# VH-VL binders against Probable low-salt glycan biosynthesis epimerase Agl13 (agl13): the designs that were tried, part 1

All scores and structures are predictions.

Target 1, 156 residues: Probable low-salt glycan biosynthesis epimerase Agl13 (agl13), of Haloferax volcanii (d4gu69)
Amino acid sequence: MPNIHDVEVRDLQVNADQRGHLVEVFRSDWDEYEIDPEMSYYSMTYPGVVRAWHRHLEGQIDHFVCPKGRITVGIYDDREDSPTQGELDTFVIGEHNQQVIRIPGDCWHGFKAIGDEPSLLINYPTNLYDYEDPDEERIPYDDDRIPYDWNAEIHG
Below, numbering starts at 1 at the first letter of every chain, in headers, positions and changes, except where a header shows other numbers; antibody chains are not in Kabat numbers.
ipSAE, averaged over its two directions, is called F for ESMFold2-Fast, E for ESMFold2 and O for OpenDDE. V2 adds 0.75 times the mean of E and O to 0.25 times the DockQ between the complexes of E and O.
[cut] stands for letters that were removed.
The coordinates of atoms that the task and the answers printed are left out; those that the model quotes come from them. Centres of patches stay.

## First folded at step 1 (VH-VL)

Design B1 (framework fv_bebtelovimab)
Fold by ESMFold2-Fast, scan of step 1:
Structure B1 (fold): chain C 156 residues (1-156), chain A 122 residues (1-122), chain B 109 residues (1-109)
Amino acid sequence: as target 1 above (156 residues)
Amino acid sequence: QITLKESGPTLVKPTQTLTLTCTFSGFSLSTSGVGVGWLRQPPGKALEWLALIYWDDDKRYSPSLKSRLTISKDTSKNQVVLKMTNIDPVDTATYYCAHRRYSSGWYPFDYWGQGTLVTVSS
Amino acid sequence: QSALTQPASVSGSPGQSITISCTATSSDVGGYNYVSWYQQHPGKAPKLMIFEVSNRPSGISNRFSGSKSGNTASLTISGLQAEDEADYYCSSYTSSSTVFGGGTKLTVL
């Protein structure tokens, strides 16, 4: 269950047989998609690479799906008036744990590819990317204003 | 249709505790993401935010007034209550309760009650 | 409380356009891209006119528009009408509070 309000997680149904699998990753009748996604894109990220921290200040909501590979998604809430200001959520999603993560764009967010194969992330943002005037704030992945260490050791 | 209405005493003496109740309809405070806030406006002055309560009982308070304020909810009665201790003549204001659709900080107060004037004297 | 600065008053004639500015004076204000505007008639509650800088709620006239440049947000009212005479407040947020500007009184001749 997410710690941060407005962050939502939906388990995706993997319909698999001896030929492969099929997963629905977006439906307009899902409650978490009440504002229509405007576009879709994907990125491939090699193991160990971090893409963080990003924030959108003009209302964009992101929806992350990882159909192949495995990623850790990180979200940090520094929003004014949020009941969960100061909270952090992490999710591990991928081919063997298929979920869609709804991310309010005004939270800091990012991801790290983990495991030993490249990870494919598909995003369904609610706003079109404007190459002339991008709505994208960035800070370094190791910025100490966010109390999360992407390079921390995993313990049992 | 979302509606909110403030109620409470219209005249309060210094040092007393002011209790205001917001009664609402058209939404539920059990709905994920929804919040209700309290704001005030002294005569001829700007709006000031006081407190906010969310669907899961999390609470936010104005830093300058936090020690004097308590906000609570009764979801079954569709009510939010604000208490302000040690009332002073400078607290004379019209008090509003207002709805916030989602807990994200970029959502506005989109529906407001009519306001209730509270006068602090003597 | 961190401040948003508005002019105390603006005026215009029917049919003209006027603009009201709202400038964040504190680096703690997060709302350059998340500014709301409220209209308040005498004796009435505030009414939301604009949110997220430039978005209108359903039912608000397209004569009202919002924009921003740097640390200043602006509310523009085109085709000014007598009923637009009111106080206008901008609002945004800081890490600890929801903040409001001091208000601008619009006079329509």
Scores: ipSAE 0.000, ipTM 0.512, lowest interface PAE 15.1, mean pLDDT 83

Design B10 (from B8 with heavy chain H99R S100T P101H Y103G Y104W T105G G107Y R108P P109Y; framework fv_bebtelovimab)
Fold by ESMFold2-Fast, scan of step 1:
Structure B10 (fold): chain C 156 residues (1-156), chain A 123 residues (1-123), chain B 109 residues (1-109)
Amino acid sequence: as target 1 above (156 residues)
Amino acid sequence: QITLKESGPTLVKPTQTLTLTCTFSGFSLSTRGVGVGWLRQPPGKALEWLALIYWNDDKRYSPSLKSRLTISKDTSKNQVVLKMTNIDPVDTATYYCARTHYGWGSYPYFDYWGQGTLVTVSS
Amino acid sequence: QSALTQPASVSGSPGQSITISCTATSSDVGAYNYVSWYQQHPGKAPKLMIFEVSNRPSGISNRFSGSKSGNTASLTISGLQAEDEADYYCSSYAGSNTVFGGGTKLTVL
């Protein structure tokens, strides 16, 4: 369950047989799970690599899917006057836990590839990327403004 | 079209403060995603990153040198200034300024460099 | 924090291919997708040859290619030419720190 206002998680239906699987991520006739993307792109990230922290200021919403590999998605709410200011969400998604994570772009967000193979992330943003004036702020993954350690040891 | 040029003293005495200015053209530090960094290279040695400043005035410093470094910009003059305090002979190096920028799914890298300015530290 | 290790020198003959390695620790999270390569001729400023492991800037010959396997990034130069003789530096962005390798001198025999 998400802590941050407007962060949502949706399970994807995996249709598998002896040859592999097929997963539908977005359909324009899915009113209940409306993504409304203006584009899509993917990135391949090698194990152990962190891609964080990102923020969009002009209303972009990102929808993250990890069809191959495994990632930890991190989201931090530092929005002024947000009802969930100061909250952090983390989600583990990948080939064996197929979900869409809806990310309000004005929250800091990013991900880490945590498996032993490259991870494929596909994003369905609601806004087109403008190469001349990108709506993408970045700060280092270890910036002290965000109280999250991507390299923390997991015990238990 | 994009150019950067370093300027400052070529000879500095130990314990003084070194001030270097980067003057650039062909781009603006008011452009989203753009930044300018400082790097150095002692004679015959490897490159070392020192500091960088982004369009939004975000600043990053080499952890080992942070206490000695201050980076600032004057966007209207197309200038970035680096100050390094308590200079020492080991700080003798060619100092470079270089442009950096964000890209889709990318972290900063330096795509255009100034010619470099040799700073010698001696008594 | 983390170090990047390069061989001090490599050599090859005109027309051959050579590869320069750049090895990072597994704890260097920036070592995988944020590897850049710079070429430096004597007395000149560095020039960006490769960024983000395998991407070439406009104007860089396709004889230069970047790759990665495990914790080692590689710069490969095919069809060696005399003007390729230079120092080559790898670099990685690891959060708040940009680190450089020690550099590799390429000699074209």
Scores: ipSAE 0.006, ipTM 0.533, lowest interface PAE 12.0, mean pLDDT 84

Design B11 (framework fv_bebtelovimab)
Fold by ESMFold2-Fast, scan of step 1:
Structure B11 (fold): chain C 156 residues (1-156), chain A 124 residues (1-124), chain B 109 residues (1-109)
Amino acid sequence: as target 1 above (156 residues)
Amino acid sequence: QITLKESGPTLVKPTQTLTLTCTFSGFSLSTRGVGVGWLRQPPGKALEWLALIYWNDDKRYSPSLKSRLTISKDTSKNQVVLKMTNIDPVDTATYYCAHSYSKWLPSTYYFDYWGQGTLVTVSS
Amino acid sequence: QSALTQPASVSGSPGQSITISCTATSSDVGAYNYVSWYQQHPGKAPKLMIFEVSNRPSGISNRFSGSKSGNTASLTISGLQAEDEADYYCSSYAGSNTVFGGGTKLTVL
């Protein structure tokens, strides 16, 4: 369960038969899509690459799905007046764990491609991208304000 | 000087509710970033975090014990209370309360001042 | 299974240096830079020795130092003294959960 207020997770249903599989990734009647997306885009990210930290200040909500590959999604709540200010959530999603992650855009967020294959991330943001005045604040992926180490190695 | 002291029953029967009180001095649980947590240690075993309450009355619980735990504060009495339901012999442990401060994570990650601990034995 | 793995015991002689490891078994725990170390003498409450991987609280000897590489945090004690003999616990933040290692008994020979 998510720790951060307004972060939501839905398990996606993989419907498989002899022809392959089908996964619904967006439905306007799902609670996670309280505000409908205005666009969609995808990115391919090579293993080990981090895309963080991003924040939107004009009310954008992002919805991340990872239908191929595997990513770690990180979300940090630095919102003034948030009941969960200072909380961090991480999720591992991908082909073997299909979920949609609802991200309040005014939380810091990002992801890292893990595993040994390129990862496909599809985002369904609620706001259109404005090329003349982008609603995107960025800080370095290793910024000390966020207590998360993207480069930690897996041991066991 | 920051001090904390645990109080409550030292012997409890299985299925009962354990209530522990932490009484503190030297700090205010109204100060932003301040929290008080509860931890336990069964004899000869590792420390285990149970719960935390923040200055703003936000609460955090160990996921494995969440259904059994309630943490509350009384700022006027400088007290934090932990209740654990359906007590079992495996809950026999020394219980500690501790002060925490976090600048970046109100879900605290360290405890800088600890009470002396109170041993709670669960037997039948 | 413990989310943080420590050796059960370590030993050293006065004046030596020893290192205690604390390894996260998953990236969810190991990715955070919120590692703390606690010293516990028999019959006493734990004492904070290190927080946020490498920071010392006021009054803690600089013989105690912390570091982290990947998912493994380390506590190093230099110039061992008899009073360092104790149990040492690592702890890490893990997404609204605070987890502890199994503890390491340090014996000063």
Scores: ipSAE 0.000, ipTM 0.486, lowest interface PAE 18.7, mean pLDDT 84

Design B12 (framework fv_bebtelovimab)
Fold by ESMFold2-Fast, scan of step 1:
Structure B12 (fold): chain C 156 residues (1-156), chain A 124 residues (1-124), chain B 109 residues (1-109)
Amino acid sequence: as target 1 above (156 residues)
Amino acid sequence: QITLKESGPTLVKPTQTLTLTCTFSGFSLSTRGVGVGWLRQPPGKALEWLALIYWNDDKRYSPSLKSRLTISKDTSKNQVVLKMTNIDPVDTATYYCAHIRSYYGTHYYGMDVWGQGTLVTVSS
Amino acid sequence: QSALTQPASVSGSPGQSITISCTATSSDVGAYNYVSWYQQHPGKAPKLMIFEVSNRPSGISNRFSGSKSGNTASLTISGLQAEDEADYYCSSYAGSNTVFGGGTKLTVL
């Protein structure tokens, strides 16, 4: 269960056999999504690369899906009136763990490609991208305001 | 009301270790988003950031001084301690500690309350 | 030299507006919205005037305003008063390092 208010995780159904698989990544009849996406895009990220931290101030909600490769998604809640102010969520998603992570855009968020192959991220935001005036605030991935180390070694 | 006060030796000999203590009131260093930083200012020169420590015990150090600096906290005593090894006459400065609020409270990277400073002179 | 460059001095007369610049020497520092400004009177600790480029702490006069364009942040003081005479320092986040500018002495003539 996510720690941060309005962060939601949806398990995706993988319809697979030895020849491949099919996964629906969005349906307008999913009742947990009250605000519909306005666009979708994808990016490829090489292993070890971090794309963080991003924030949107005009009500955009992002939805992250990783159909190929593997990523760690990080989300940090610094919203003044949030019941979960100060909380951090991390999720590992990818080809072997197919989920949608719903991200309130006014939380800081980002991801790191992990593993040994490039990762494909699909995002379907609720707001159209405005090329002349983007609703996107960025701070460095190693910014001290967010108590998360993308480069910490994980041991078990 | 937040207050901070620096304490430690006012005269130190070269090669010794300088230990400075920041004692504070009006906040807890276990509160999310709160930190304490150390800075210095040599006579007539610019401010220089040295180190900081956050509520979660996360620490940051000036890259040029990192090998000489250790910052620690004692939350129960409301104290933050800075140690600087191998002191040199160029380390003569007024040393300050300051309260930091996180983005969580809207004051990150603003050092909003400072101690009065303590002058440390390094001489033989 | 620090990664942030300020003019050594600036001057103005009571009632005028003056601006102090703070320029990052690298895009790593200039891309961040973590610019703070501090006022320091002789023999006293610095006082936070502006944080996160343009935000004022409670109790700071609206005569003090901050802005940023590209790699240059600016502190503007309007309606200049005698008590504004002080040293002013900018500061910014630079990766895991906090960097201060060299300071600007404001003289009110």
Scores: ipSAE 0.000, ipTM 0.486, lowest interface PAE 17.3, mean pLDDT 83

Design B13 (framework fv_bebtelovimab)
Fold by ESMFold2-Fast, scan of step 1:
Formats: C-alpha cells, sequence, structure tokens
Structure B13 (fold): chain C 156 residues (1-156), chain A 121 residues (1-121), chain B 109 residues (1-109)
C-alpha cells in the first residue's frame, strides 16, 4: 500500500506458456493512466547503480515498469501542500514482481538496480521531453534531506 | 453529486472571532486524497485562499493569515469549520468552502454558493 | 502586488477566439506548473474550467483550453459565445501558498 498521495501500484498479469510469456504494461483504459503517456523510453542500468533523485515541476507523471532484472524504486514526498508531505515509499519490482508504479513527478524519485543482471526500466511519462528546456530537477542520490539510504546493508 | 453550503453570521463587529461552517454532501472527508478548503473574495476584488483540511486531518493555512485561522473537521457530521480571530473591516468578503479533488494540485472543483460576511461596528 | 498578473479586461465578438494571460512574478509559481482557471458570473461562485495547466473537468466545453509557456499560462476561449462573458481567474502555487491572479473581465461585444 503506498504511503504517498497519488502513488499507485498495479500488479501486472504474466501470461505464460511453453514459448515464453507476455505482459501488458500500458493500457489507456487502466485507472493509473488518468492522464495518458505522451512518450515512452527505456534505460539499462547495471547492478549497484543508482539513478536518483529526480523531480519534475511541470506536471509530469511517470509510470515505471521493470520487465527484466530487479530494481528498488524510491519516492519521497516533499510537496508543500501534500497531505503526505514527509512520507517515503519504496518498491521492489522486476521480472519476479511485475508491477507498474505511478509516480507524481513533483515527488523526488529514483531507482537502484539491485539484482545480478542489468535491469531494464521502461518509463511512460505524461509529458514530452523538451530538449531546449528540460523539466528536471536533481539532487545527489545521498542528499541527507531524504531519509533513505540507497547503500544500506540488508542482512538477516 | 457534490454539494457544499456555507453558514455563519452575516454581520460581525471588529475584534470579534468569525466562525463559519461548511456542510457538504456527496463525498466523505475520510476518503484518501479528499480535502475541503476555505476561500474569500472581498467585493469587487480577487479570490484569496485561506485554509485547507485533508482527510487525514492535515491542515494548511495562508501564510499571511495563519496566526488568525483555525480549520477543523467533523467527519461524522460532514462539516468543516473555519475560525478567524480579531476580524477587521478589511475582512468583509464573500466566504466560500470548496472541495479539493485527488492529485497534488491546489485546484478546487466544486464550490459552495458563498456567504457574505460584513464587518462593521 | 499579486504573484500572478492578468490583464484587467479582454473583449471579443461572438465566434472569435480570445486569450487571457496569467504571468508569474515569482519563480516558485512558474516552477510548479499547477495552473488552474476559474470562471465567475456576477453574483455566482467560481467554476473550475481548467486544472493542471491544460486539463478540463468533465462537462466543460472543449472551446476552453489551457497552455503554458515559460512563466505565462494562457486560457483560450474559441467560438466565443455571449454566455462566456464573465470574470476569469488563474491560480497556482507560490511556495506553500495557493495564489490567485487579479482577474480578467471578458466582455462579449
Amino acid sequence: as target 1 above (156 residues)
Amino acid sequence: QITLKESGPTLVKPTQTLTLTCTFSGFSLSTRGVGVGWLRQPPGKALEWLALIYWNDDKRYSPSLKSRLTISKDTSKNQVVLKMTNIDPVDTATYYCAHKTFGYSPYFDYWGQGTLVTVSS
Amino acid sequence: QSALTQPASVSGSPGQSITISCTATSSDVGAYNYVSWYQQHPGKAPKLMIFEVSNRPSGISNRFSGSKSGNTASLTISGLQAEDEADYYCSSYAGSNTVFGGGTKLTVL
């Protein structure tokens, strides 16, 4: 269950047979896509690499899917008029837990590849990327204003 | 259908406390993401946001008026109450309560009819 | 002055298109891009016409459209009708505050 207002999670249906599997990752009639994506892109990230923290201030909503590998998605709400200001959500998604994560772009967000294989993330943002004036704010992945340590040990 | 209605005194004296009640129907203030705000409009002037309360009892106030404002809710009665202390003739305005829909955004999608409050001696 | 600047008045004839501007005088307002527009007829409560820059609530005519370029948001009304004559207000965030423009009176001549 997400803590942060407007973060939504959908479990994806894996349709598998002897030839492999098929997963629908975006449908315009799903409730998570109240505002339709304007583009899609993918990134390959090698194990242990963090891509954080990003924020979009012009209304962009991101939809993250990880069809190969495994990632931890982190989202932090510092929005001034948010009912969930100060809340953090983390999700582990990938080949063995296929979900789409809806991310309000004005929340700080990012991900880390945590498996032994490169992770493929596909994003379906609601706004086109503007090369002349990109809507992207960044702070370091280890910024101490966000109470999440991407390099934390997980043992036991 | 979402409806809201403001109630309270129509005439208040300077230095008193103004108490306004918003009674609503068609939604619950226990529903995640839902909020109710208060706004005002002096005669012939622009709209001004005053306060907002969310389903989880989180409260937001206009920075310039925060020391004078208290917002509260009674979810069982479908009511939100605004109190403004030390009123002044410049506080004469039509006061509105309004529903906030889902999403991080300061917009209000349904409004009450408004109640005119005149501050005079 | 207000953090959002609108022209005091705009006029047009039936069937024409008009545009009302809303310019942020604060960097905080421009950065958030959460602009809404309200229509207000005399003696009536405001009605939401546009939210989050360009989205229309259910039941709002597609003659009303919103856009934003830099620090200026715009409301465009196409196929102007007599019933469109009203005051129009823009609104957005400025830091922790919800702010409104001064309002624009639209006259349909």
Scores: ipSAE 0.005, ipTM 0.499, lowest interface PAE 13.9, mean pLDDT 84

Design B14 (from B8 with heavy chain A98V S100R P101Y Y103P Y104G T105S S106A G107Y R108T P109G; framework fv_bebtelovimab)
Fold by ESMFold2-Fast, scan of step 1:
Structure B14 (fold): chain C 156 residues (1-156), chain A 123 residues (1-123), chain B 109 residues (1-109)
Amino acid sequence: as target 1 above (156 residues)
Amino acid sequence: QITLKESGPTLVKPTQTLTLTCTFSGFSLSTRGVGVGWLRQPPGKALEWLALIYWNDDKRYSPSLKSRLTISKDTSKNQVVLKMTNIDPVDTATYYCVHRYYPGSAYTGFDYWGQGTLVTVSS
Amino acid sequence: QSALTQPASVSGSPGQSITISCTATSSDVGAYNYVSWYQQHPGKAPKLMIFEVSNRPSGISNRFSGSKSGNTASLTISGLQAEDEADYYCSSYAGSNTVFGGGTKLTVL
């Protein structure tokens, strides 16, 4: 499915009852993960807002889950030695498409909240955040070096 | 060697659609990192960027002109086409097609230009 | 969308150095990192002289240099020659839009 080397998608099981639903978003016994997450955090993003483009150069792997709302996840591989350099992956995940997107941190990545309600993103990275020296490179979300238009019109 | 050449009508009437074709050689628009775009320059005035198309068919448009512009490519013919609807005398300009290639993630600017084609809009 | 402001004209004598400024609005975050400069002789297509603030394309004389300070990018031409007489345009990426300055006419006296 994914075009980019080391990008992986895991379908999540939604367990629904009369009170709502329960979804396991991480288990340490999931066989797909060679390196376990070291922390987790969440962000709330209002509709139409883009949080991109970010990159981590010290080996961090991110895992994106969207339990409420809907987001488009974008990943661009500009790694010099990658077999998939120049490839782009996009994923639409959210309350009605529950998946984990595993993101090699050295690829450019980000997301946009779509739809008409705020989106909740949970990220569980493999590296602890270092407040004294953050491993985070940023370029503008609309940087045209990455061939992806977060504001493209969608037609039926 | 990279070359680009613009072609299309030199005289267009108001309200018509202007169609310009860029024919290029020395590169392929199927190569990762390659983009081809269009700019214009009214006589005696500044350059204005119009549109850009990438190797993966992703497109960028000037926000002020987006509703009037369509950019497309035909990779097998080495051509990029720009269409501008509802042409007006203020659209009189020399139109340039341009090449961009991205060394790594760097913003390289427009490194090769066509000679330009003057389009005059008059009734 | 952001505009870039350049002086309408600048002049110098052969052998001198001149500087052309390009000032972005405070909302144009791309101007600091994604500035290009173009040279245009009358009746000719523009030629890229500088990209990403200070990088020169292959074949461009080192007499041309770019820099930035605050919200202003600058093109400096050292050892002015008659053939440097041209219009110079700055350009920057400004949030989903590539913008150009109004152009500066360089006269070599």
Scores: ipSAE 0.000, ipTM 0.525, lowest interface PAE 13.6, mean pLDDT 84

Design B2 (framework fv_bebtelovimab)
Fold by ESMFold2-Fast, scan of step 1:
Structure B2 (fold): chain C 156 residues (1-156), chain A 124 residues (1-124), chain B 109 residues (1-109)
Amino acid sequence: as target 1 above (156 residues)
Amino acid sequence: QITLKESGPTLVKPTQTLTLTCTFSGFSLSTSGVGVGWLRQPPGKALEWLALIYWDDDKRYSPSLKSRLTISKDTSKNQVVLKMTNIDPVDTATYYCAHSKYYYGSGSYKFDYWGQGTLVTVSS
Amino acid sequence: QSALTQPASVSGSPGQSITISCTATSSDVGGYNYVSWYQQHPGKAPKLMIFEVSNRPSGISNRFSGSKSGNTASLTISGLQAEDEADYYCSSYTSSSTVFGGGTKLTVL
């Protein structure tokens, strides 16, 4: 249930049998994606590690999928003209909750690997990475400008 | 309560521009998430969505008709105006305006309150 | 041609249940919860009956329910009454547009 304007969640279909499972993570004919991805990459993150906060300034949209392990995705909207300025969304996705999180790149975003095994993140952004002039802004994961604590104790 | 009413010409000649006005009460187009859309229904045919304008002046148009359509709002008058250029006999239809809400994260366009509709006949 | 396919007609007797289908070839129905259903009596404006697949607006009878499976959304009307006789339209939101089905005429026999 996203709070932030243009953050969207898609449930993925896990097609399983005795041999294993198959999950389609992107199709160019998915109508909800007005702008098609231009590349994909994956990262492996060890338990407890946070990769945040990132922002893209040139219109990039990111799509996060976690096919193995489990992550908490955090998104914070500080866009000046956004109807949801000041809103925060968090999602828990992984092997046992397979979803795509569509992230407007001009929102601050990141993730933390949770659980006790490494997490695999696939991202398929709408813009090609430019090694000469990367479209990436970073602030520390514990920056006070974003009211979210990646290391908060879990209760209950 | 929420009410909407369409107004405009009932007879229009081919090649002219059709201008329709939706006048509403019971809500404000300055309220976050609120929009007003235009839809039509030719006699005996299915409903077709034409355009939608949101509180923040964001506009959406039917892809097949986008080049012919302009939607605008006057929040102080509680009005939304639709203009359709180069009108043709196939554009004969009952035209409706309707209230909508955008729900963040769902992208849902539900039309929960409708005007009574206005029949526009295109004939020479 | 509609992007959403509905049967042209369906019929039932008072007290019975009927189901109207709405089928798409893409994520218009299958991937997200953007399906609405409208009821239209002759000469009247459409009335929203169901939104986001299965949600009812205030004042809509619980005899009306919505569901989806794969690329097909369904409207089910239980305990049919004479007043249910109307045209029913499904609609779905995509990234850039709202699309309507061709409509289904419900006859209560």
Scores: ipSAE 0.000, ipTM 0.472, lowest interface PAE 20.2, mean pLDDT 84

Design B3 (framework fv_bebtelovimab)
Fold by ESMFold2-Fast, scan of step 1:
Structure B3 (fold): chain C 156 residues (1-156), chain A 123 residues (1-123), chain B 109 residues (1-109)
Amino acid sequence: as target 1 above (156 residues)
Amino acid sequence: QITLKESGPTLVKPTQTLTLTCTFSGFSLSTSGVGVGWLRQPPGKALEWLALIYWDDDKRYSPSLKSRLTISKDTSKNQVVLKMTNIDPVDTATYYCAHRPKYTYGLGYFDYWGQGTLVTVSS
Amino acid sequence: QSALTQPASVSGSPGQSITISCTATSSDVGGYNYVSWYQQHPGKAPKLMIFEVSNRPSGISNRFSGSKSGNTASLTISGLQAEDEADYYCSSYTSSSTVFGGGTKLTVL
């Protein structure tokens, strides 16, 4: 279960046979997609690269899926009026654990490609990107205000 | 109502080519995601999958039999044809064609089957 | 070894419940979320009873239920009736093939 208010996780059904597989990643009747996405995009991230921390202040909700590779998703709740202010959630998703992660855009969020191959992230945001006035706040991935270490070694 | 019916020879000699036809009604192989497969069952033995063809002409074959099998479709006639070369007495079996539903029902099963046709391979 | 292992036979009396297991021998066989079950009466074509582990096709009695725990899928038949006497096959998929279990003969005593 997520710690942060309005972060939701759905296990995705991988329907596989000798042709390959099919995964539904967006349905308007899923609770995680209460607000309709207005676009989709993908990013390809090379192993070991961190893409964090991002925040949207105009109501955007992001929905992350990772159909190829493996990523660690980090979310930090620094919202002033949130019942879960100060909470952190992390999720490992990818080919071997397919989930959609619903991210309130006004939480700090990001991800790291892990493993030894590039990771494909698809996002279904609820707001269109505005090239002239983007709703995107950024701080460095190692900013001390967020108590998360993207470079922590994995043991055991 | 979805129905399928197999037709072809009931007796075949070793080394010949077996040709079986599946004629169906109640669905179209033009429908996205739909497929038709061929399966067989030797007397008293388990079911074995042979081949599958989809609406977009994508074809899948059992790896152990792939070199002997050809599956094709004629969407306008509602027919799927299976050819098996170099027939052998061990190929004696009841042969079935079956409907593979579109993705809304999942990817790995057959929901409607023909009655089957027994093919005996003997000299 | 077969990719899907079933007991050769099971038996029960009218009104009882029985369970048939289907165990995947490796992770590349769908002993996970992609198991179907077929019923076959002598001389007849197989009939789909369960798909995707636990879903029933239209017209299949709710006496038939499917479940999964670990690498083992199970078909449970409650309130056994004489007409349930048949062979039952589980099936799943690998990346290259559709595979079937060896079949289980259900005898209603």
Scores: ipSAE 0.006, ipTM 0.506, lowest interface PAE 14.4, mean pLDDT 85

